VH-VL binders against Arf guanine nucleotide exchange factor SYT1 (SYT1). Designs and how they scored, part 13

Target 1, 216 residues: Arf guanine nucleotide exchange factor SYT1 (SYT1), of Saccharomyces cerevisiae (q06836r405to620)
Amino acid sequence: SRRSSSIVNALSSFVNLRSSSLSSSRQQHLQQQQQLQQKLDVSLEDLPPVPAPEFSDSCKDFLIKLAPYGKFIGIILTEKDDEFKKNCLNYLLTNCFEFKNDPLDIALRKLLMFLELPKETQQIDRLIMAFSFAYYKAQKSYSKKKGIECPWSNADQVYFIAFSLLMLHTDYFNPNNKSKMTKHDFVDLVHNDKYSGGNEIPMAVLTYFYENVTAK
Short names: E, the ipSAE of ESMFold2; O, the ipSAE of ESMFold2 at other seeds; V2, 0.75 times the mean of E and O plus 0.25 times the DockQ between their complexes.

## First folded at step 4 (VH-VL)

Design b5 (from s4 with heavy chain Y52N H53Y L109S; framework fv_siltartoxatug)
Fold by ESMFold2-Fast, scan of step 4:
Structure b5 (fold): chain C 216 residues (1-216), chain A 123 residues (1-123), chain B 107 residues (1-107)
Amino acid sequence: as target 1 above (216 residues)
Amino acid sequence: QVQLQESGAGLVKPSETLSLTCGVAGGSFSGYYLSWIRQPPGKGLEWIGEINYSGSTSYNPSLKSRVTISVDTSKSQFSLKLSSVTAADTAVYYCARGPKYYDFWSGYSFDYWGQGTLVTVSS
Amino acid sequence: DIQMTQSPSILSASVGDRVTITCRASQSISSWLAWYQQKPGKAPTLVIYKASSLESGVPSRFSGTESGTEFTLTISSLQPDDFATYYCQQYNSYPYTFGQGTKLEIK
């Protein structure tokens, strides 16, 4: 059994949502995401004060203390550049989520269904970096066990694509933005990045991601 | 087991619309794009455009103003319409399955092709 | 558009020969290149995908390599069935583009 079952239970209690390896409709996923946000209309400030970690706490101990905060755990663990909280986030993403059979867009959606996206850019960066590391590790492990080559070059490549997908989502669904990112804009954004390996992702895959994020 | 079959008029008048249909049997286009590719007599291959089962399209910019690709998933069929044709549009037209995105890790390109249909634009 | 240049345009060879066909991209396409075989009057068939992956059912005498923007298709010991026109294709960038073809003919 999973060591952090109480954390998994707290996250799961917010939604009766299960991810398959592939969904046929991004529109249905978008509707579910909106319903989740409406059902969980509590803000972090409405909850009791977040406990500080004690000197003797392990990551597991602290995550158990955070279990009642559910969807806010990501926000709490990314509030500042803190090695202990970073290790706790890595533990959570490695032991409480399963990404090995998920395409990146589905894995990212799975993350955001259970953990609320922070508002601060630096916090978003910390969350998505930790996610990308955990996702890459899961994909690399899975590929090794199956005797196939891992399609991802490294965690930085995963991070770049995941962040690009977030940019696409926020751009496309922001009602204040009158000039939406086109498929061409998205492909160009990703393919112009040769340092993180964005240029290594084929057009068919990027078009697939664009369609899933922007589905009607 | 997967078969693609093109059908449509083999002769089209200049300035009119070329219309072709591709029937897909024995295989799934869920998780795959379906493309139209043409080959003028004695020349190489030119990609026209692609569509997936949800109806999302991408077109070759050189043809974009004249091309429409549509899908009917209930009949397992895809269609190509190319407007305002000229003699330069005379070619063998192929439909092909791919690239694959359902298992996008595999990196597959066009794995199955129709037999091709010759369309002649008279002038 | 990414231009794909094949060389040679015509290659004459004998059964049993080792032949290599080259394809060069005008800019980086990473490994997103496929090779197709086309016999007269027939549709193209996939031979190699992702630069070096052998398509299921294709004989092991076929292989692909990549080095920067240069790609090769090698047939280690030509069989009668291998005489055909070969095309490379990039699928890294829209529009997908093909090389002009290499006709492999009997010497």
Scores: ipSAE 0.007, ipTM 0.532, lowest interface PAE 10.0, mean pLDDT 82

## First folded at step 5 (VH-VL; framework fv_inotuzumab)

Design c1 (from a15 with heavy chain T30K, light chain S32D; at its last look DockQ between E and O 0.57; V2 from the best seeds 0.00; counts 0 for: pae O 2.1 > 2)
Fold by ESMFold2 at other seeds, look of step 6:
Structure c1 (fold): chain C 216 residues (1-216), chain A 125 residues (1-125), chain B 112 residues (1-112)
Amino acid sequence: as target 1 above (216 residues)
Amino acid sequence: EVQLVQSGAEVKKPGASVKVSCKASGYTFKGYWIHWVRQAPGQGLEWIGGINPSGGYTTYRRKFQGRVTMTADTSTSTVYMELSSLRSEDTAVYYCARETRITFGGVSPYGMDVWGQGTLVTVSS
Amino acid sequence: DVQVTQSPSSLSASVGDRVTITCRSSQSLLHDYGKTYLSWYLHKPGKAPQLLIYEVSNRFSGVPDRFSGSGSGTDFTLTISSLQPEDFATYYCMQSIQLPYTFGQGTKVEIK
């Protein structure tokens, strides 16, 4: 599917960022180790200490250093409110993901299939804000190139909807929560928003999102 | 109509605890952070902490860590703030306030649009 | 830890005067999305604080047009173009770009 192809392309492109500096045998070993880490239930603490950026590092240089950390790259780049790491995150989301043809829920699922969501709320917020900005830019550029109106008013609207989807998922699938958010509650939550343009999202689209997120 | 209605004034002895309630109505309770802000006599506004009723996630200002607990009861749409080991310096009016827009991290550029009427807590021998 | 400093701490003015209050933050309040995380509140004794201005310059519903906000980055201003008797209050700016939220120390506006 289009989702599967995009993920494979992103992984292949990212893993090969420094392929010219490694032997073919070593490159194959690194790719195999990365794939095994994603299949195993490995935590970030099981991996070597995260390298610090060097003075001369570009965003690309530092991301190559982070390649062995796989799904944990999002956690690493959002650990602190750091300008260089924020720039690296923006670089990653702009250059290693293809968002321009994806509905928001699909794009968000692609992100989270590739990157592990942090546990700390401020880190999650930094990741989703960066994602929303990159997604909006891709959608706006694509719409302009095709001569059509962008379906999104701004990046803040994208963030608001992306957050709403994550919140719905967390609420709905929490086994300790007996009072699940209903479709009416979710639609009301989004449509009451006059500030980020939630009230501009058609009811049919909100129904689509609710049904897709609450389906296993 | 969106409202936050707080419990009534309280007089407490030093070392006691106080639990202030904030009942929300007129909107979807889950998803909106509720913040607590206090004002001691002659002082400015001071943020204490906040809670997202969805999942019960809390963040407290460091000076209140270990003395404050915020909880939510979704069946009654009520948030509670409990402050323990009270000192005379805790004498203040305590307000609950709603984040204008839902947000994951508890922050937004839109301020806090709905405030409770305030609860005076007096800590006196 | 974002610090927010407000000036002046108090002022006296006559009905009809133009009043300005400044707010300065220790770091930029401009977020990557182009939104600036600054709001203004009015607080009268015995009443809850009231949101006046959000995102620098947007008046909250029901706020008279004599109230305006301006600024960018780290420097912000609240202006009352023609002071009315009901504008006697303490005014606060607040940054919301990160938790903990922090308020300016307040500006008490007293009618002469």
Scores: ipSAE 0.571, ipTM 0.770, lowest interface PAE 2.1, mean pLDDT 85
Fold by ESMFold2, look of step 6:
Structure c1 (fold): chain C 216 residues (1-216), chain A 125 residues (1-125), chain B 112 residues (1-112)
Amino acid sequence: as target 1 above (216 residues)
Amino acid sequence: EVQLVQSGAEVKKPGASVKVSCKASGYTFKGYWIHWVRQAPGQGLEWIGGINPSGGYTTYRRKFQGRVTMTADTSTSTVYMELSSLRSEDTAVYYCARETRITFGGVSPYGMDVWGQGTLVTVSS
Amino acid sequence: DVQVTQSPSSLSASVGDRVTITCRSSQSLLHDYGKTYLSWYLHKPGKAPQLLIYEVSNRFSGVPDRFSGSGSGTDFTLTISSLQPEDFATYYCMQSIQLPYTFGQGTKVEIK
């Protein structure tokens, strides 16, 4: 089914965002607006028509225009396979989120605290792909700065694990699901993958991911 | 050993419905998209749609929208395809096939690695 | 939708011959992270299709090395270097970069 994200619904506290593209005051205002929209159960159709990008807009310029749309920014930027919107999404994820110190499951929770998951599977895929590139870039840069080996082989591996975590969460917390994905099932799905390097992730790490995602 | 085993051949009249089963074994069922592909006599392969048993996400080719329903029973590791309002043009061998790698969006560069044996559906009066 | 066209539609060949089949897509099959979403299948009457080649050029497990794939972007080729009796079949390319998946029209390789 087409599901709203329950990860965002499970978070009970604000996660701090830092961005070179937005001031601290703008960042705080954006986060407060997103929280109010969530409390009021506002839908995207209740808001004014989304502005079209102007020919001369930078990604930052357009993101500032999208600020009133709050949690719907991710849906807006993934609605079509659009090069400019993909660049804006990458800009947002790189400059307005901090992923450097986070395990992947925590970083994904941060993302979904502030961005509503789209309903269409192809939009979800575009969002998670963009997140995974941004996360990998942050992890690789952080690892280089610290003089340590990056724990991730490439962005495709991050993408594979990230969507696996999202799939696990939506399966496990679906109230209509009588046969929930077990730890063995999840570990087996991911660890047997030789195409995206799922088999390179230690089983203990996958076990911790399962436990963290399914805890309530 | 990874296998997909389909239900037996069906003979139907125009206007009826058919429900074909595809039972998976030898792998963790929930994570893998299952696609349905058919071949009418003298024709090539035609993708009908797909389902991810985790969450029940489905995608159908537009020409089948409204006539096809795909479901999954995770307790038996079985996918079903039901095609309604049958026409003689629906006479074909219907295959289920598994995505090689798990994916959220239903696509991957690795093709479909495991196929069922096929189910002949004949639509005639 | 992404369309994929195959040529030739059929060909006649003898055991030992080299066979080349081409496949052209209506748009690039190269994805952002550097993989190309094209695969090749063999299909014999009365049997299920069989995956031969994934991601342009990688042989699936158990596929003999006489099968090779090449190409990039929109243009792809399957080559069978020395036909064997079991290779007389219909061959399909398929794009998997987006749903709906689409197959080429097929190339029937027949005994000359």
Scores: ipSAE 0.601, ipTM 0.776, lowest interface PAE 1.8, mean pLDDT 85
ESMFold2, look of step 5: ipSAE 0.537; ipTM 0.747
ESMFold2 (binder alone), look of step 5: mean pLDDT 93; pTM 0.952
ESMFold2 at other seeds, look of step 5: ipSAE 0.540; ipTM 0.752
ESMFold2 (binder alone), look of step 6: mean pLDDT 89; pTM 0.927

Design c2 (from a15 with heavy chain R61A R62Q; at its last look DockQ between E and O 0.74; V2 from the best seeds 0.00; counts 0 for: pae E 2.3 > 2)
Fold by ESMFold2, look of step 5:
Structure c2 (fold): chain C 216 residues (1-216), chain A 125 residues (1-125), chain B 112 residues (1-112)
Amino acid sequence: as target 1 above (216 residues)
Amino acid sequence: EVQLVQSGAEVKKPGASVKVSCKASGYTFTGYWIHWVRQAPGQGLEWIGGINPSGGYTTYAQKFQGRVTMTADTSTSTVYMELSSLRSEDTAVYYCARETRITFGGVSPYGMDVWGQGTLVTVSS
Amino acid sequence: DVQVTQSPSSLSASVGDRVTITCRSSQSLLHSYGKTYLSWYLHKPGKAPQLLIYEVSNRFSGVPDRFSGSGSGTDFTLTISSLQPEDFATYYCMQSIQLPYTFGQGTKVEIK
C-alpha cells in the first residue's frame, strides 16, 4: 500500500529540495523514466555509460547525475570501496528514504523495492551496511523526538538483523534448497549472537520476523 | 557446542594436491564464513582464503591464487580446501576457523572465534 | 592489502612481569560504523590459535582480565598485566577490515 509511494516520494523529495536547481519538467521526466525501467526488463548495460564523479561534485551533485539510473543507483554506489560513493550512498539513504517509524523488515523491503540488490557479496555488504547506518540514525532520532528509548543498541546490531533477514529469505525461497531453515533454527541463529547483540532481540520479535519473511 | 573438526594428517610429494576437510557442528552453518590459516614450521600465521557456504563465495590471498580451491557442502556442513602443485614450503599445519559473526562480505570486527584442531600437511620428496 | 607489523619479535619475561606488545597497521582500521577491526590471538605449539581480544579491547569469553587491549586508528597494544605460566606463547594481531586478512609477524613470549 504505502511501500512504493514512500520510495518514490523519497526520491522526489530529494530532487525537489528548495536548494535544488532542477526544473519541474526534469522531475517529471525522471519519474517517467523510472516507470519505464520498471516495466521493461532493463539491465544496467542497456543504459548510457555511468558518469564519473567530477573533482568538485558534492554528494547531491553526483546523485542528481545518477538519477536517470533508477534502481541501479545502489549497484553503482557500491561497485568499489570508494569513500566518496559511500558518502553519496549515506546521503541518499538518509535524505531520500523515510524509515523513522518502520519495523526493520518493512524498511528493508522499501529499500529493495526501489534499489536492485547487487549480485556480488561485497557490494551487498556495502549496501546493507549503509542502509543499517541510515536506519539506525533515523530510529534514534525518532526515539529521541518521542522521548522513548531507541530499541536498537547501534548500527552494527541493525546490520546483523538485516543480514539475518536476507539470509533467511534467500534460504527459504531457494528452490534448490531441500532443507529449509526452520523457525527454531532462525531464532537460535539470532538469539545466540552475543557480539552484534542478536541475543538482545525479544523472541516475539524474532518470531514476527520469521513469519513475515517466510510468508507465501 | 560449536566445533570445527578437520581431517587427518597428510604426507604428499612435491607437485601433488591435498584436500583438507573441516566439518562444522553446533551452529547454523549457512552464512558463517570459514577461513583457512596455516603455520609453517618456525613461521607465523598466514591467511590462505575464505568461503561463505551460502552460494560458495570465495576469496583467496594473492600468493595462493591459481593453486587453492575452497568448496562447501551444506548437506554435511563441511568445507574443503584443496591446494595443488605442492612444494616443500607448503609443509604446514592448516587450520580452518569460523568468522565470529555472519556477514555478507566475509569481514567483521569480531575476529575468528572457533578454530579447527589443525591438519599437518607434509610435503617431502 | 592492509599490512600489520608487531614489535617486538620476541621477548623473555618472568612470571609476574608486565608484558606489552604493539601492533601497527599500514592504514586506519577504523570502519565508518565506528568499530575498529583489530583482534589478538594466542598460539601455542600443537594447539589451535585462540581469540583473545576482538575490536581492539574486548576480551573474548573465558579470557582472564590480566589481558587487555588498547589503541586506535593504526596503533594498538596488547598488555598482560601479570604474566602467568600459561601465558608463554606466541601472540598475533590481525586486521579484519578487508580481505585478505593479514596477521602481524607474531611476538614470541618466552620464559626467562
Scores: ipSAE 0.557, ipTM 0.772, lowest interface PAE 2.3, mean pLDDT 85
Fold by ESMFold2 at other seeds, look of step 5:
Structure c2 (fold): chain C 216 residues (1-216), chain A 125 residues (1-125), chain B 112 residues (1-112)
Amino acid sequence: as target 1 above (216 residues)
Amino acid sequence: EVQLVQSGAEVKKPGASVKVSCKASGYTFTGYWIHWVRQAPGQGLEWIGGINPSGGYTTYAQKFQGRVTMTADTSTSTVYMELSSLRSEDTAVYYCARETRITFGGVSPYGMDVWGQGTLVTVSS
Amino acid sequence: DVQVTQSPSSLSASVGDRVTITCRSSQSLLHSYGKTYLSWYLHKPGKAPQLLIYEVSNRFSGVPDRFSGSGSGTDFTLTISSLQPEDFATYYCMQSIQLPYTFGQGTKVEIK
């Protein structure tokens, strides 16, 4: 007879959150369950010790082991500069998120709806770098399929803009910050960049980003 | 013009502390990490630590942990480095330097493009 | 911490000479997203260090064409094709792939 593990089934459902085999109602219900779990005030320390990867684990195998950790998976996979965990994070972001049709600000919100940001800046950096790579690949693949030029030059450009959006949000909504970044400050910060291609992004797009990030 | 301007030279006794300022101008202060690098006489360049003014996050080299504190004042666009329990080995020129591109983690492939003029700190009995 | 070692520690050269300085890191400086986190600096006594080269081979604004960088992974080279009087200084490579940032020990280029 066949047997299955509750942990394996849980991660398989999480890994398939963009699966076409899920019904719309079930997909909506799964998303609501994940959002509710992220609203619960539970810390990573309250959960069982994080399992170590086994030598034979694929990225999918290890992600299945991490399923019980929910929103903390991003924190776990960025704890240190580890090639296997980085590959698992790339696998997760490439296969479990749909970014092809999203403006960058929407894609970033989607990421943070399901994954908790780490507190440590080096971990945040690894998460946003991985996100930027996955987003760029999705956009490039989509542009190729549609026969149009990809609007992004590379993943480093995506990272630079994603960081700028998170910095703007943090700066604008910090009650302790007396000198909030204005639209002109944000546009100048991004458009004056000559190293990651920020200067190549149209002013109208930067204005759109500012207005959308600060509207909330 | 993008500039970092540091406070003047200091002479201190062993056991005292020193606080060096680094005032930024000509760019959006928040978002750019500011690093501190020193050079003792006859020695190479040594990284001390860095601060992101956009949240006050700091990272220090292990040998300075517990003796160094970096702070930022966004209203004056100024970063401060305070080094305590001074020893004669702390005699050096101290530089602040800006990360070339904004970054979350305080690292980038683009180096440090703007440097302060340096502040000589002399520790002697 | 990532170690960065530089060779030679010093050299004597004349105006017009080709100068080559080598830098080696204890770990690859290639980030998996395609950028290599190595830069070169020029430092003269009484002046602040100056950025010369970023990401292995890109000259910083205003840096003359005689300066070039090359290398990959763990091994890197700064070349000055024809040394000028203003180039007598100490040169440093630096890794920036992680904090703490670390510099090579420096190469002092002295007039012969």
Scores: ipSAE 0.554, ipTM 0.772, lowest interface PAE 2.2, mean pLDDT 85
ESMFold2 (binder alone), look of step 5: mean pLDDT 93; pTM 0.951

Design c3 (from a19 with heavy chain T30K R61A R62Q, light chain S32D; at its last look DockQ between E and O 0.69; V2 from the best seeds 0.00; counts 0 for: pae E 2.3 > 2)
Fold by ESMFold2, look of step 5:
Structure c3 (fold): chain C 216 residues (1-216), chain A 125 residues (1-125), chain B 112 residues (1-112)
Amino acid sequence: as target 1 above (216 residues)
Amino acid sequence: EVQLVQSGAEVKKPGASVKVSCKASGYTFKGYWIHWVRQAPGQGLEWIGGINPSGGYTTYAQKFQGRVTMTADTSTSTVYMELSSLRSEDTAVYYCARETRPTIFGVSPYGMDVWGQGTLVTVSS
Amino acid sequence: DVQVTQSPSSLSASVGDRVTITCRSSQSLLHDYGKTYLSWYLHKPGKAPQLLIYEVSNRFSGVPDRFSGSGSGTDFTLTISSLQPEDFATYYCMQSIQLPYTFGQGTKVEIK
C-alpha cells in the first residue's frame, strides 16, 4: 500500500545516523558502501533471475548462490513465507553477523547497512523477526558462556523493542509531524507493554535508545 | 482509566459525509493503532480501517477505499473517521478500538482491548 | 483477504449449560513467532464489543474462568463452561494476522 511504502522510505535513513557503538572508521566504510550502491541505482530487477534452491542444497549452499545479489539477499529470503528461505536467513544472520557485543539499536543499524530493507511490510516483518531471533540467540549464548544473566527475556521482547525503535525513528524524522514523540512518550509506550516484556526493560536503557535514535 | 470516547449519533442524507471522532485518554496516544469497526443492523462486525497516530499512517479495507479518510490530531489525542458518499447500507454503529499493543504495521495477536462506546450513523432520505 | 467462518450462527441455551462455538479461518493464523493471531469478542446490544480471549486461549484481564479458548492453525473453539445470565450475547472470533482484520459472522447465544 502507499502508506507501507512511505514507512519504508522513512526507515531508509535509519542506517545513516551517527552511532556511538561503531568505530568512526567502520561507520565510514559502511556508509561508503551504501552510498556507492545508491549511486549505481541497481535494483533487484536489473540482476539475473534469482536461482531456485535445489533439493540437495543446504542453507550455506543456497546462500553461496545468492552471494552475487549482495544487499538484496534479505529481500530474496523474505519474499514469501518459505521455511527453507527462513532457515537460510537464520543461518546468514547467525553465521555472517556478529551481534553479541552490540546494543540492539547498533545491531539493527548493522543489519540494515548490509541488507536492503524490503518494500513490502510482510517482508520487513519477516526480516526483523529473523534478526530478533538471531540477536537474542547471540546474546543468550554469550551470556551463558560468560556466566552472566542475559539482558533479554526472549526473542519476542527483542522483536518488540526493535520495532519500537523503528517506529520512533519514523515518527521523529517525519517532516510532516509537528508533534514529535517525546522521550517520555517513547519510554511510556514501551514500559507499559506487558505482552512482550517491554515493561521489563530498564528505563535507563530506553532513555539511551531514545537519545541514540533521535540524535542529529 | 484507558478510554476511547466517541462523538454523538448522526443522521445524514444519502450522498452526504459523516465525520466521527474518537478521543483517547489514559495512555500514550502515539504508537497504538486505532481501528474502526462497524455493525449494520442485523449484521456482524466489519473492519473499516485503521490509523497509527505516530505518523498518520492508514490502511483501509478495499470495500471502503476511496470513501473513507482517517486522521489523527495528536494535540487533542483524537482520531477521526470520515465516510463520504453515504448510502442507506452505511447505516450502522461505528466503533473505534485500540490495538492492545503498539505496533508499526497495525497487527498483533493480542486483539483490540479498548473500544469506544459506538456512534450510530443513520442514513435516510 | 483471510476469511473466518463461525458456527453456529445462533443457539439457544439455559443458564448452567456448556456452550461451544467454532471458528475456522481460510488460512493458518500461526505467525513466525509461533503465536496464533485469533481473538474472541463478546457483544451485547447497546454496548461496545469486549475482548474475551486473545492469542487463542489467553483470557483478557477480568474475564471469568468459565470462558476458555482452544485450537490451532485454522480451527478454533470458544467454550463457556457454565452459562450465566450475563453471557447471553453475540460472540465473534477475529483474525489479526493481517489487515484487513476480519471477524466471523457472529454466534448469537439466546436464553431458551
Scores: ipSAE 0.617, ipTM 0.795, lowest interface PAE 1.9, mean pLDDT 86
Fold by ESMFold2 at other seeds, look of step 5:
Order: structure tokens, then sequence, then C-alpha cells
Structure c3 (fold): chain C 216 residues (1-216), chain A 125 residues (1-125), chain B 112 residues (1-112)
């Protein structure tokens, strides 16, 4: 639908997020990778037909078959609601990405640096939900290993915060938006949420997220 | 307190248009989708469309596509719904309603928690 | 589009009666990672609809405990354990798993 195209276009600029918590060499590497992807303008349709899974394929087996598709693997695994592909996406995000000690905004940048954001809103939703599950599992496992309580209550909380960060980005960097979302507005928006546990996130952490997302 | 206050009743002729306002207060206006739902006499509830004030992104039910326009004025925290090419079948009470939780794509499992008082639009020849 | 269908379309009951309303969707309302996108509303003449139940079974703030919701997948139920005079109204279920949002056709609960 045309409604999903305009939001998707706004969200695609999120990869340009400047994070002050990254080293200068890592920031330069991320920017170079982003610039190359934009210049090459490669479409999934320009690649060979995507292979179908075989009865005996494990998630790893199928992901190996998808390796030539690179950044498009996320699009392929979210193209439709499919239990096997959902499991493969979960496998990819838990075993091929390292999220255990990343703040959520940094983990989101890593995700979108290496996987192209789908064009359809439901595909984006499936990708970010799978990311949120993998991120939560990594954080929970790491916290248990360290003998501390996990800062996150569940994957739905991670999902809500992740999309709140994306929403802030699209609002703040929209050139047509005369009245930008302020730090106070963002913190109140998230901290008033009782349904996904936004109210359980310390205001200082939300302030940190605002400053990182809106930084030039 | 969170509140949605709508403009008053309207009487229109067939073929005209109507613009109903919905003023939000008591919460951070940006971030919450506002939906429009109507009820014709003797009928059930029917979703018309919704808007995210953060970017002005809209989604309309296919039935209304091409006849409805939703806009938001963030300086006054007000959403507008304009319905054109009115027919007698468009006679209904029109409600604005807020998505319970902030969302980018306008869906959540939490329903719509705050509703405007309704605006009667009568289309008669 | 996802359609939802309510049953019955109307019923007549007395104060103190137990009332059950069913809602069936054309597709599963279970989203990945365990959330189910079904809510219930109460609508009285001359008033706006009111949210009663979200995510199948959670009472919205201020909703009396005589209201309960249950179900899964495609089949859902709203139960009023002991009708009160203020409960005579029309009840709607709504799916919110995708836009357009769709409501059931409504169940009018009237005085017998």
Amino acid sequence: as target 1 above (216 residues)
Amino acid sequence: EVQLVQSGAEVKKPGASVKVSCKASGYTFKGYWIHWVRQAPGQGLEWIGGINPSGGYTTYAQKFQGRVTMTADTSTSTVYMELSSLRSEDTAVYYCARETRPTIFGVSPYGMDVWGQGTLVTVSS
Amino acid sequence: DVQVTQSPSSLSASVGDRVTITCRSSQSLLHDYGKTYLSWYLHKPGKAPQLLIYEVSNRFSGVPDRFSGSGSGTDFTLTISSLQPEDFATYYCMQSIQLPYTFGQGTKVEIK
C-alpha cells in the first residue's frame, strides 16, 4: 500500500544514526559500508531465484543456502508469515549477531547496517520483532552468566522501546516537521506506558536514548 | 486527564464535504495514532482510517479511499477528518479514538482507550 | 481483510443473569511472540464506545470484575457473570492485528 511506502522511506534513514558511544574508527567503517550499499543500488530481483527449503534442512542449512543474498536475507526470511523462516531468522539473529553487551540503540544500528530494511510494514514488523526476541535472549543470558538481574522484562518491552527509537528518529529528522519531539515529550511518551513496560525503564536511560538518536 | 473533544454536529447536502475536528489534551499528542470510527443509525461500528501525528502518516479503509483525508495540526494537538462526495448513507455519528499505546504502524493488541464524544453528521437532501 | 463475527446479534436477559457473547475471526489473531489482538467494547446510546477488555482477557482500568474475556486463535468469549442495570448496552469485539480494524456486528443486551 502507498501508506506503508511513505513510512518505510522515512525509516530507511535510521541507518544514518550517529552514535557517540561508538569509537571513531567504527563510526567511519559503518558510514563507509552504508555509502557503498547506497551507491550499488542492488535489488533482490537482480539475484538468482531464492532456493526453497528442503524437508531435511535445518535453519543453519537453509541460511548457508541464503548466504549469497547477503543483506537481503532479512527480507527473504520475513516475506511471509512462515514458521520455518521465522525460526531461521531467530537462528541468524542469535548466532550471527553479537548483542549481549550493547545498548539497544547500538544493537539496532548493527542490525540495520547488515540487513536491508524491508519495504513492507509487516515485513519490518517481523524483522524488528525477531530482533527484539534475539536481543532480549542475549541480554537475559548475559545477565544470568554475570549473576545480575536482566534490565529487560521481556521481548515485547524491547520491541516497544526499539520502535519508540525509530519513531523518534522519523519525527526529529523529518524536514517538514516544525515542532520536533522534545526530550521531555519522548521520555513522557515512553515512561507513561504500562502495557509494554515502558514505565519500568529509568528516565535517565530514556534521556540517554533521546540524546543518542537526535545527535548530529 | 487524557481527553479527545470533537467539533459539533453538522448537516450537509449530498455531494458536499464535511471536516470534523478532534482536539487532544492531557498526553503527548505525537506518537499515538488517532483512528476514526463511525456508526450509522441502526448499524454497527465501522473503522474509517487513522493517522500518526508524528509524521502525518495515514491509512484509510478501502471503502473510503479517495473520499477521506486525515490531517494533524501538532501546534493545536488537533486531528481533522474530511469526507467528501457525501451520500445519505454517510449519515452517522463519527468518533475519533486514540490507540492505547504508541505505535509506528497503527496496530497494537491494546485497543483504543480514549474516545471523543462523537459528532453527528447528517446528509439529507 | 480480517473479519470478525459475533453471536448472538441480540439477547434478552434479566438483572443477575450470566451472559455470554462469542466472537469468531476469519484468521488467527495470535501474533508472533504470543500477543493476541482482540478487544471488547461497550456502547450505550448517546455515548462513545468504552474499552472493556484488551488482549483477549485483560480488563481495562476501572472495568468491574464481573466482565471477563477468554479464547484463543479465532474463537473468543465475553462473559458478564451477573448482569447489572448499567450493563444493558451493545457489545462489540474488534480485531487489531492489522488495518483496517474491523468490529463484530454487535450484540445488543436488552432487558427481558
Scores: ipSAE 0.580, ipTM 0.781, lowest interface PAE 2.1, mean pLDDT 85
ESMFold2 (binder alone), look of step 5: mean pLDDT 92; pTM 0.944
ESMFold2, look of step 6: ipSAE 0.561; ipTM 0.780
ESMFold2 (binder alone), look of step 6: mean pLDDT 92; pTM 0.945
ESMFold2 at other seeds, look of step 6: ipSAE 0.545; ipTM 0.762

